# VH-VL binders against Uncharacterized protein y4jR: the designs that were tried, part 34

Target 1, 151 residues: Uncharacterized protein y4jR, of Sinorhizobium fredii (p55518)
Amino acid sequence: MKTLIVEDNPKKRASLVEYYSSEFPSDDLEVTSALISGLRVARDTKPEFIILDMTLPNYSPDENKGSRIELMPFAGREFVMRVNRMSIKTKVIIVSMFETFGVAPRLITLNSLDAELRDRYPNVFVEAVHYSQAQADWKTAIKNARLSLDR
Key: E = the ipSAE of ESMFold2; O = the ipSAE of OpenDDE; V2 = 0.75 times the mean of E and O plus 0.25 times the DockQ between their complexes.

## First folded at step 18 (VH-VL; framework fv_romlusevimab)

Design i5 (from g3 with heavy chain D104N; at its last look DockQ between E and O 0.79; V2 from the best seeds 0.77)
Fold by OpenDDE, look of step 18:
Structure i5 (fold): chain C 151 residues (1-151), chain A 121 residues (1-121), chain B 108 residues (1-108)
Amino acid sequence: as target 1 above (151 residues)
Amino acid sequence: QVQLVQSGSELKKPGASVKVSCKASGYTFTDYGMEWVRQAPGQGLEWMGWINTNTGDPYYAQGFTGRFVFSLDTSVSTASLQISSLKAEDTAVYYCARDHYDLNYLAFDIWGQGTTVTVSS
Amino acid sequence: SYVLTQPPSVSVAPGKTARITCGGNNIGSKSVHWYQQKPGQAPVLVIYYDSDRPSGIPERFSGSNSGNTATLTISGVEAGDEADYYCQVWDSSEDHVVFGGGTKLTVL
């Protein structure tokens, strides 16, 4: 199974790659670090499973064609929307280090984003889970999501 | 050749329902989203929404919720638009169109020939 | 909601150049597409991604987009170019498609 990981944090990315490769060594794994690069890979390779960070830079340094690089706090939401437009068979799980997004008084929780994305993209979006180095809940979530694709 | 062929003209009374079909050929149906556009007589193009041909999930523009239903029959590469509780204001030509999405743009590259729906008492 | 504004009509003599504008707030940051619709026919994509032409569209058709205005340019206008032209954008913020009001091009 082709899998795409989109993660800009090197430590988190390494952890995701290590875990996923260990659990699913036969899967074809590709890794990117930005929204646009991730979307390009999604378009070109049509991965069946995508592990996505909520907060991502719009561009990677390597693909920057003069555009300003900015960190997008809701990149994951946009990613899911755009992937949905691609008409590809894929499932997306979001793994985020943050539980709240935005600026007061309009803070948005990861749970609220999860609910929104599940409602809007029920057949593309799986769930949003919190990433913590101390807790392994995100591992279980990824594993369950991946295994569900084999059914 | 790539084409979308729509069902024929419809004459309905207010309160009735109509279903417009759009059959795709010449390409993989599920590789592209299907868009719906309405055009009232003498008026411009109005986007109604679209349906993901892979998932079957419909997305409706504002003003086209409730009475308008997008559906698929993938076995015959057909998208359909159903309008219930028809009103006179629903009189229009309805188009299906294949979307072409490529990260930076979303355009409609193939259009059906249109289906005229006339609602008259 | 995002709004696109087109002139209702444009007239041009045969052989001359027609320019149809499409106005929108910071439309230059969006990708604009243009459709030609002849009477009794379905729309035809003539320009996409601001300035690209689909196969089969004559080179006489060109597009540009900057600032708050996108422009469809038709050089060497022919009688057959008489039609309604619509600009269109995709609003990614809400995943909405928006059409302009359309411009009737009359060839004098």
Scores: ipSAE 0.905, ipTM 0.950, lowest interface PAE 0.5, mean pLDDT 96
Fold by ESMFold2, look of step 18:
Structure i5 (fold): chain C 151 residues (1-151), chain A 121 residues (1-121), chain B 108 residues (1-108)
Amino acid sequence: as target 1 above (151 residues)
Amino acid sequence: QVQLVQSGSELKKPGASVKVSCKASGYTFTDYGMEWVRQAPGQGLEWMGWINTNTGDPYYAQGFTGRFVFSLDTSVSTASLQISSLKAEDTAVYYCARDHYDLNYLAFDIWGQGTTVTVSS
Amino acid sequence: SYVLTQPPSVSVAPGKTARITCGGNNIGSKSVHWYQQKPGQAPVLVIYYDSDRPSGIPERFSGSNSGNTATLTISGVEAGDEADYYCQVWDSSEDHVVFGGGTKLTVL
């Protein structure tokens, strides 16, 4: 199974990699840290499973020579849309440290983004879950999603 | 040769339905999305939406979320547009087009010949 | 939503250069594609990604895109170039395709 992790926070990324590698040691795991680099890897390697952050920088430091690096609050939503345009067979789970996004009075919850993405991309998007070091619900969600692909 | 061949022109009464087919040949059908474009008489091009030929999921532009249905038959490399409850305002040429996607752009590189749908009493 | 503005018509004498504009807010940060449509025919892609030509499109067709304006340029205009021309972008953040209103090129 080819799996891609897209995550810019070093501690969260290490936690995701450690958990996934211990649970699925035979899987071929690739890791990126930005929206554009993640999309390039998805296009080029066609992963069957993607673990994705909602908020990501647009570019990694080494690929952004002329533009300011910006954190994009809804990068995960854009990632799912663009992967859907690639016409590849993949399943995406979003694991987010944040439960709300945007600027008042237009705050959007993780639950409403989850509902939107499930409705719009039912054959690509699985779910969005909250990440916390104190709770392990995200581990269960990743495991269940990955095991469902074994059919 | 890569091509999209559409079904023939249709004359319909208000309230009827119509199905426009678009058959692809010369390429792997499920590797490219299929776009639908409308052009009313004397008017410009209007994007209607697209269908993911790999998943079968349709995506509609604003204004096309009701009476318009995109579908596929991948066994014969065919995409279809069905319009129900036809109105006189639906009189137009309907095009299918293959998308040409890369990360930085989406263009329509191959077009069907168009299907004229005329709705009159 | 994002809007593309084209002049409704452009007239050019044979052998001269036609310039057809496509206006949009910060269109220079987007990729612009151009289609030629002759009467009763389907559109044909003539320029994509601002300036690239598909196989079979003559070199006298060229494109540029900067700031708020993209331009299709046809050098050495011939009577056979009479057509409607449409610009198009893809708004990737909303997954929307937008066409300009079209420009009728007349060769007089």
Scores: ipSAE 0.628, ipTM 0.858, lowest interface PAE 1.7, mean pLDDT 92
ESMFold2 (binder alone), look of step 18: mean pLDDT 93; pTM 0.949

Design i6 (from g3 with heavy chain L106M; at its last look DockQ between E and O 0.84; V2 from the best seeds 0.81)
Fold by OpenDDE, look of step 18:
Structure i6 (fold): chain C 151 residues (1-151), chain A 121 residues (1-121), chain B 108 residues (1-108)
Amino acid sequence: as target 1 above (151 residues)
Amino acid sequence: QVQLVQSGSELKKPGASVKVSCKASGYTFTDYGMEWVRQAPGQGLEWMGWINTNTGDPYYAQGFTGRFVFSLDTSVSTASLQISSLKAEDTAVYYCARDHYDLDYMAFDIWGQGTTVTVSS
Amino acid sequence: SYVLTQPPSVSVAPGKTARITCGGNNIGSKSVHWYQQKPGQAPVLVIYYDSDRPSGIPERFSGSNSGNTATLTISGVEAGDEADYYCQVWDSSEDHVVFGGGTKLTVL
């Protein structure tokens, strides 16, 4: 199974790659670090499973064609929306280090984003889970999501 | 050749329902979203929404919720628009169009020939 | 909601150049597409991604987009170019498609 990981944090990315490769060594794994690069890979390779960070830079330094690099707090939401437009068979799980997004008084929780994305993209979006180095809940979530694709 | 062929003209009474079909050929149906556009007589193009041809999930523009339903029959590469509780104001030509999405753009590159729906008492 | 504004009509003599504008707030940051619709026919994509032409569209058709205005340019206008022209964008913020009001091009 082709899998795409989109993660800009090196430590988190390494952890995700290590875990996923260990659990699913036969899967074809590709890794990117930005929204646009991730979307390009999704378009070109049509991965069946995508592990996505909510907060991502719009561009990677190597793909920047003069556009300003900025961190997008809701990149994951946009990613899911755009992947949905691609009409590819894929499932997306979001793994985020943050539980709240935005600026007061309009803070948005990860749970609210999860609910929104599940409602809007029920056949593309799986769930959003919190990433913590101390807790392994995100591992279980990824594993369950991946295994569900084999059914 | 790539084409979208729509069902024929419809004459309906207020309160009735109509289903417009759009059959795709010449390409993989599920690789492209299907868009719906309405055009009232003498008016401009109005986007109604679209349906993901892979998932079957419909997305409706504002003003086109409730009475308007997008559906698929992937076995015959067909998208359909159903309008219930028809009103006189629903009189229009309805178009299906293939959604060509790329990261940098989204355009309607193939159009059906249109289906005229007339609602009259 | 995002709004696109077009002039209702444009007139041009045969052989001359027609320019149809499409106004929108910071439209230059969006990709604009243009459709030609002749009477009794379905729309036809004539320009996409601001300035690209689909296969089969004559080179007489060109597009540009900057600032708050996109422009469809038709050089060497022919009688057959008489039609309604619509600009269109995709609003990624809400995943909405927006059409302009359309411009009727009359060839004098």
Scores: ipSAE 0.893, ipTM 0.944, lowest interface PAE 0.5, mean pLDDT 96
Fold by ESMFold2, look of step 18:
Structure i6 (fold): chain C 151 residues (1-151), chain A 121 residues (1-121), chain B 108 residues (1-108)
Amino acid sequence: as target 1 above (151 residues)
Amino acid sequence: QVQLVQSGSELKKPGASVKVSCKASGYTFTDYGMEWVRQAPGQGLEWMGWINTNTGDPYYAQGFTGRFVFSLDTSVSTASLQISSLKAEDTAVYYCARDHYDLDYMAFDIWGQGTTVTVSS
Amino acid sequence: SYVLTQPPSVSVAPGKTARITCGGNNIGSKSVHWYQQKPGQAPVLVIYYDSDRPSGIPERFSGSNSGNTATLTISGVEAGDEADYYCQVWDSSEDHVVFGGGTKLTVL
């Protein structure tokens, strides 16, 4: 199975890779760190499973297209929408260190984004979960989502 | 040859329903989304929404979330538009169009010939 | 929602150059596509990604896009170019497609 991790935080990325590789050692795992590079890899390799951060830079430092690199609070939502436009069979789970996004007075919760994405993309999006080193909820969510693809 | 062939034109009374079909040939149907566009008499093009031919999930533009239903029959490479409770204002040519998506853009590269739906009392 | 504005009509003499504009706020940051629709026919894609031509579209069709204006240019205009022309963008942030109102090109 081909799996893509899109995550810009080095410690969180290492944690995701360590967990995933230990649980699913035979899977092909690819890792990228920005919205645009992640979308390009998704288009080109058609991963069956995607583990995705909600907040990502638009470009990686290596991609510097002469544009400013911007941190996009809702990159994960845009990623799911654009993957839905691709002709690929994939499942996306969002794993986020944050439970709220945006700036007052327009704050949006992770639970609200989860509900929106489940309603709008039921055949692509699985769920959004909070990442914490102290809790295993995100590990359980990743494992359950991945195992459902073995049917 | 890549083409989209639509069902024939329809004359309907207000309150009736109509189903416009769009049959694809010459390409892999599930590789491209299917878009729906309306053109009322003497008017411009109005995007109605699209259906993901891979998942079957429909997506409607604002104003088309009620009486308009997109559906698929992938076994015959066909997308359909159902319009219920027809109104005189629904009189238009209805087009299906294949989207040509890439990360940087989305354009409609192949169009059906159009299906005229006329609603009159 | 995002709005594209086109002139209702443009007239040009045969053999001259037609320019059809498509106005939109910061349209230069978007990819613009153009369709030709002849009377009683379905639209045909003539320019995509601002300036690229699909196979079979003559080189006299060209496009540009900067600032708040995209332009379809048809050089050496022929009578067969009489049609309505529509610009279109995709708003990727909302996953919305927007068409301009259309421009009737008259060759006379």
Scores: ipSAE 0.698, ipTM 0.878, lowest interface PAE 1.3, mean pLDDT 92
ESMFold2 (binder alone), look of step 18: mean pLDDT 93; pTM 0.950

## First folded at step 19 (VH-VL; framework fv_romlusevimab)

Design o1 (from i3 with heavy chain D31E; at its last look DockQ between E and O 0.83; V2 from the best seeds 0.76)
Fold by OpenDDE, look of step 19:
Structure o1 (fold): chain C 151 residues (1-151), chain A 121 residues (1-121), chain B 108 residues (1-108)
Amino acid sequence: as target 1 above (151 residues)
Amino acid sequence: QVQLVQSGSELKKPGASVKVSCKASGYTFTEYGMEWVRQAPGQGLEWMGWINTNTGDPYYAQGFTGRFVFSLDTSVSTASLQISSLKAEDTAVYYCARDRYDLDYLAFDIWGQGTTVTVSS
Amino acid sequence: SYVLTQPPSVSVAPGKTARITCGGNNIGSKSVHWYQQKPGQAPVLVIYYDSNRPSGIPERFSGSNSGNTATLTISGVEAGDEADYYCQVWDSSEDHVVFGGGTKLTVL
């Protein structure tokens, strides 16, 4: 199965890659670090499973075509929307280190985003889970999501 | 040849229902979204929404919720628009169009020939 | 909601250049597409992504987009170019499509 990981944090990215590769060594894994690069890979390779960070830079340094690189707190939401427009068979799980996004007074919780994305994209979006080093709930979530695709 | 062929003209009374079909050929149906556009007589193009042909999930523009239903029959590469509780103001030509999405843009590159729906008492 | 503004009509003599504008707030940051619709026919995509021509569209058709205005330019206008022209954008923030009001091009 083709899988895409989109994660800009090197430590978290390494953890995700290590875990996923260990659990699913036969899967074809590709890794990117920005919104547009991730979308490009999604378009070109049509991965069946995507592990996505909520907060991502818009561009990677390597793909910057004159646009200003900025960190997008809701990149994951946009990613899901755009992937939905691609009409590809894929499932997306969001793994985020943050529980709240945005700036006051427009703070949005991860749970709120999860609910929104489930409602808007029920056949593309799986769930949003919190990432922490202390708890391995994100591992279980990824595994369950991935295994559900084999059914 | 890539094309969209729509069902024929419809004449309905207020309160009735109509179903417009759009059959795709010449390409993989599920790889492109299907858009719906309405055009009232002498008026401009109005976006109604679209349906994900892969997942079957519809998305409706503001003003086109409730009475308007997008659906698919993927076995015959057909998208459909159903309008219930028809009103006189629903009189229009309805178009299906294939969307072309490529990260930076979303355009409609293939159009059906249109289906005229006339609602008259 | 995002709004696109087009002039209701434009007139041009044969052989001359027609310019149809599409106004929108910071439209230059969006991708603009243009459709030609002749009477009794379905719209036809003539320009996509600001300035690109689909296969089969004459080189006489060109597009530009900057600031708050996108422009469809038709050089060497022919009688067959008489039609309604619509600009269109995609609002990614709300995932919705917006059409302009349309411009009727009359060839004098």
Scores: ipSAE 0.874, ipTM 0.936, lowest interface PAE 0.5, mean pLDDT 96
Fold by ESMFold2, look of step 19:
Structure o1 (fold): chain C 151 residues (1-151), chain A 121 residues (1-121), chain B 108 residues (1-108)
Amino acid sequence: as target 1 above (151 residues)
Amino acid sequence: QVQLVQSGSELKKPGASVKVSCKASGYTFTEYGMEWVRQAPGQGLEWMGWINTNTGDPYYAQGFTGRFVFSLDTSVSTASLQISSLKAEDTAVYYCARDRYDLDYLAFDIWGQGTTVTVSS
Amino acid sequence: SYVLTQPPSVSVAPGKTARITCGGNNIGSKSVHWYQQKPGQAPVLVIYYDSNRPSGIPERFSGSNSGNTATLTISGVEAGDEADYYCQVWDSSEDHVVFGGGTKLTVL
């Protein structure tokens, strides 16, 4: 299975890669660190499973640096929408260090984003889950999502 | 080579239904989304929404979530628009268009010839 | 909610340059596409992503986009260029498509 991880935080990225590679060692795993590079890899390689951060920079520092780099708090939501436009068969899970986004009075919770994305993209989006080193809920969510693709 | 061919024009009474078909040829149907655009007489172009030809999921613009249904038959590379409970205000030319999407832009690069739906008593 | 404003009509003499504008709040941050629609025909994409020409579109068609205005420029205008011209943007955040109201180009 081809799986893409899109994650800009180096320690969280290493944790995701270590867990996924240990649990699914025969899967073909690719890793990117920004919204646009992740979308480019998704377009070009058509991964069947995507593990995605909600907040990402628009571009990686290592990409062609002619563009402004902005940290985008809702990059994951935009990623799902744009992947949905790509005409590829894929499933996306969001793993986020944050449970709240935005600024009062327009605060959006991870649970609210999860509900929105499940309603709007039922054939692409699986769920959004909180990442914590102290808990393994995100590991269980990733494992269950990946196993569901085996039919 | 690449083309979208729509079904013929329709004359309908209020309350009837119509189905506009759009058959694609010359490309892989499921690789591109299909967009629907309405143009009322003497008016501009109005985006109605699109359908993901890979998943079959439709997405409707605001104002088109009720009587308008997008569907697919991928076995014959055909997208369809069904309009129920037709009203006089539905009189328009209806276009299908293939999206051209690449990361940060979405344009419509191939258009069907249009189907005129006339709703008259 | 996002609105694109075009002049209803533009007249230009044969051989001269036509400029058709598309106004929108901070449209320079969006990708603008242009369509030509001749009477009784479907629209045809003539410019995409601000300034790119699809295959088969003459080089005399060009586009620009900055600030609050995008412009379609047709140099050496010919009678065959008479058409309605529409600008279009895509709001990637909400996956919403917006067309301008259209501009009728008359070659006199």
Scores: ipSAE 0.610, ipTM 0.852, lowest interface PAE 1.7, mean pLDDT 91
ESMFold2 (binder alone), look of step 19: mean pLDDT 93; pTM 0.950

Design o2 (from i3 with light chain S92N; at its last read DockQ between E and O 0.84; V2 from the best seeds 0.85)
Fold by OpenDDE, fold request of step 20:
Structure o2 (fold): chain C 151 residues (1-151), chain A 121 residues (1-121), chain B 108 residues (1-108)
Amino acid sequence: as target 1 above (151 residues)
Amino acid sequence: QVQLVQSGSELKKPGASVKVSCKASGYTFTDYGMEWVRQAPGQGLEWMGWINTNTGDPYYAQGFTGRFVFSLDTSVSTASLQISSLKAEDTAVYYCARDRYDLDYLAFDIWGQGTTVTVSS
Amino acid sequence: SYVLTQPPSVSVAPGKTARITCGGNNIGSKSVHWYQQKPGQAPVLVIYYDSNRPSGIPERFSGSNSGNTATLTISGVEAGDEADYYCQVWDNSEDHVVFGGGTKLTVL
């Protein structure tokens, strides 16, 4: 199974990659660190499973061809929308270190985003889970999501 | 060749329902979203929404919720639009169109020939 | 909602150049597509992504997009170019597609 990880935080990315590759060594894993690069990979490879950060830069430094790099707090939401437009068979799980996004007075919680994305993209979006180094809940969520694709 | 072929013209009475079909050929049906566009007589193009051909999830534009239903029959590469409780204002040509999405743009590159739906008492 | 504004009509003599504008707030930051619709026919994509021509579309058709105005240019206009032309954008903020009101091109 083709899997895409989109994560800009090096430590978190390494943790995700390590865990996923350990649990599913036979899967073909692609890793990106920005919204646009992730979308390009999704377009080109049509991964069946995507592990996605909510907050991402629009571009990676390596792919920046003169475009302004900006951190997108809701990159994950946009990513899911765009992947949905691609009409590819895929499932997306969001793994975020943050519980709240945006700025006052328009603060949005991870749970709210989860509910929104589940409602809008019920067959593409799986869930949003919190990432912490201390807790393994995100591991369980990823594993369960991935295994559900084999059904 | 890539084409979308829609069902024939419909004449309905107010309150009735109609189902317009759009059959795709010449390409992989599920690789592209299917868009629906309405054009009332003498009016411009109006976007109605689209359906994800992989998931079957429909998305409706404002004003096209409730009475309008997008559906799929992937076994025959067909998208359908059902309109219930038809009104005179629903009289229009309805188009299905294949969308072409590539991150930076979303365009409709293939169109059905259109289906005229006339609602008259 | 995002709005696209087109002139209702444009007239041009055969062999001349027709320019059809599509106005929108900061439309230059969006991708604009153009469709040709002849009477009794379905629309045909003639320009996509501001300035790209689909296969089969003559080189006489070109597009540009900057600032608040996108423009469809038809050089060497022929009688067969008489049609309605619609601009279209995708509003990614709401995942909505927006069409202009259309422009009737008359070949004099």
Scores: ipSAE 0.933, ipTM 0.964, lowest interface PAE 0.5, mean pLDDT 96
Fold by ESMFold2, last read:
Structure o2 (fold): chain C 151 residues (1-151), chain A 121 residues (1-121), chain B 108 residues (1-108)
Amino acid sequence: as target 1 above (151 residues)
Amino acid sequence: QVQLVQSGSELKKPGASVKVSCKASGYTFTDYGMEWVRQAPGQGLEWMGWINTNTGDPYYAQGFTGRFVFSLDTSVSTASLQISSLKAEDTAVYYCARDRYDLDYLAFDIWGQGTTVTVSS
Amino acid sequence: SYVLTQPPSVSVAPGKTARITCGGNNIGSKSVHWYQQKPGQAPVLVIYYDSNRPSGIPERFSGSNSGNTATLTISGVEAGDEADYYCQVWDNSEDHVVFGGGTKLTVL
């Protein structure tokens, strides 16, 4: 199974990688830290499973030598839309540290984004779940999503 | 050679239905999305929406929900547009087009020849 | 939402250069594509990603995009270049395709 993790926060990224590699040691795991680098890897390697943050920088530091790095609150939504245009067979789960996004008055919730993405991309998007170091709900969601792809 | 071949022109009465087919050849059908474009007589190009040929999920531009249905038959590499409850204002040429997507752009690189639908009593 | 504005018509003498504009707010940050449509025919992609030519399109066709204006340039214009020309962008934030209104090129 080829799996891509797109996550910019070093602590969260390490936690995701540690959990995933312990649960699925035979999977081919690729890791990147930005919207554009993640999309480029998805296009080039066609992962069957993608674990994605909602808020990401547009570029990783090594991609973006000399350009301004901008944090994109809805990068995960854009990622799903663009992957849907790639015509690849993949499933995407979003794992987010935040439950609200945007700038007032246009704040939206993680649950609202989950509902939107399930409705628009039912054959690509699985779910969005909240990440917390203290809780295992995101681990269970990743495990269930990955196991649903077996054969 | 890559090609999109559409079904022949149709003359219909108001209230009838029509199905425009678009058969792809020369490429892997499910590797590219299929876009639909309308052109009313003497007017410009109007994007109607697209269908993901990999998932079968349709996406409609505003104004094209309800009476317009995109569908696929991947066994014969065919996308279809069905228009129900035809109105005189539906008189137009309907094009299918293959999208060419990359990270930085989305363009329509191959077009069908067009299907003229005329709605007249 | 996002709007592309084209002049309705452009006239050019044979052998001269035609320039067809496509105006849009900050269009220079978007990728612009151009289509040629001859009467009774399907559109044909002539420029994509601002300045790239598909195979089979003459070198006389070129494109540029900066600021609020994209331009299709046809040098050495021939009678066979008479057509309607449409610009197009993809508004990736909304996943919407937008066409300009079209420009009729007349070679007189």
Scores: ipSAE 0.788, ipTM 0.903, lowest interface PAE 0.9, mean pLDDT 92
ESMFold2, look of step 19: ipSAE 0.724; ipTM 0.879
ESMFold2 (binder alone), look of step 19: mean pLDDT 92; pTM 0.948
OpenDDE, look of step 19: ipSAE 0.899; ipTM 0.946
ESMFold2, fold request of step 20: ipSAE 0.772, 0.762, 0.757; ipTM 0.900, 0.898, 0.895
ESMFold2 (binder alone), fold request of step 20: mean pLDDT 92, 92, 92; pTM 0.943, 0.942, 0.946
OpenDDE, fold request of step 20: ipSAE 0.931, 0.931; ipTM 0.963, 0.963
ESMFold2, last read: ipSAE 0.765, 0.731; ipTM 0.896, 0.890
ESMFold2 (binder alone), last read: mean pLDDT 92, 92, 92; pTM 0.945, 0.946, 0.947
OpenDDE, last read: ipSAE 0.931, 0.927, 0.931; ipTM 0.963, 0.962, 0.963

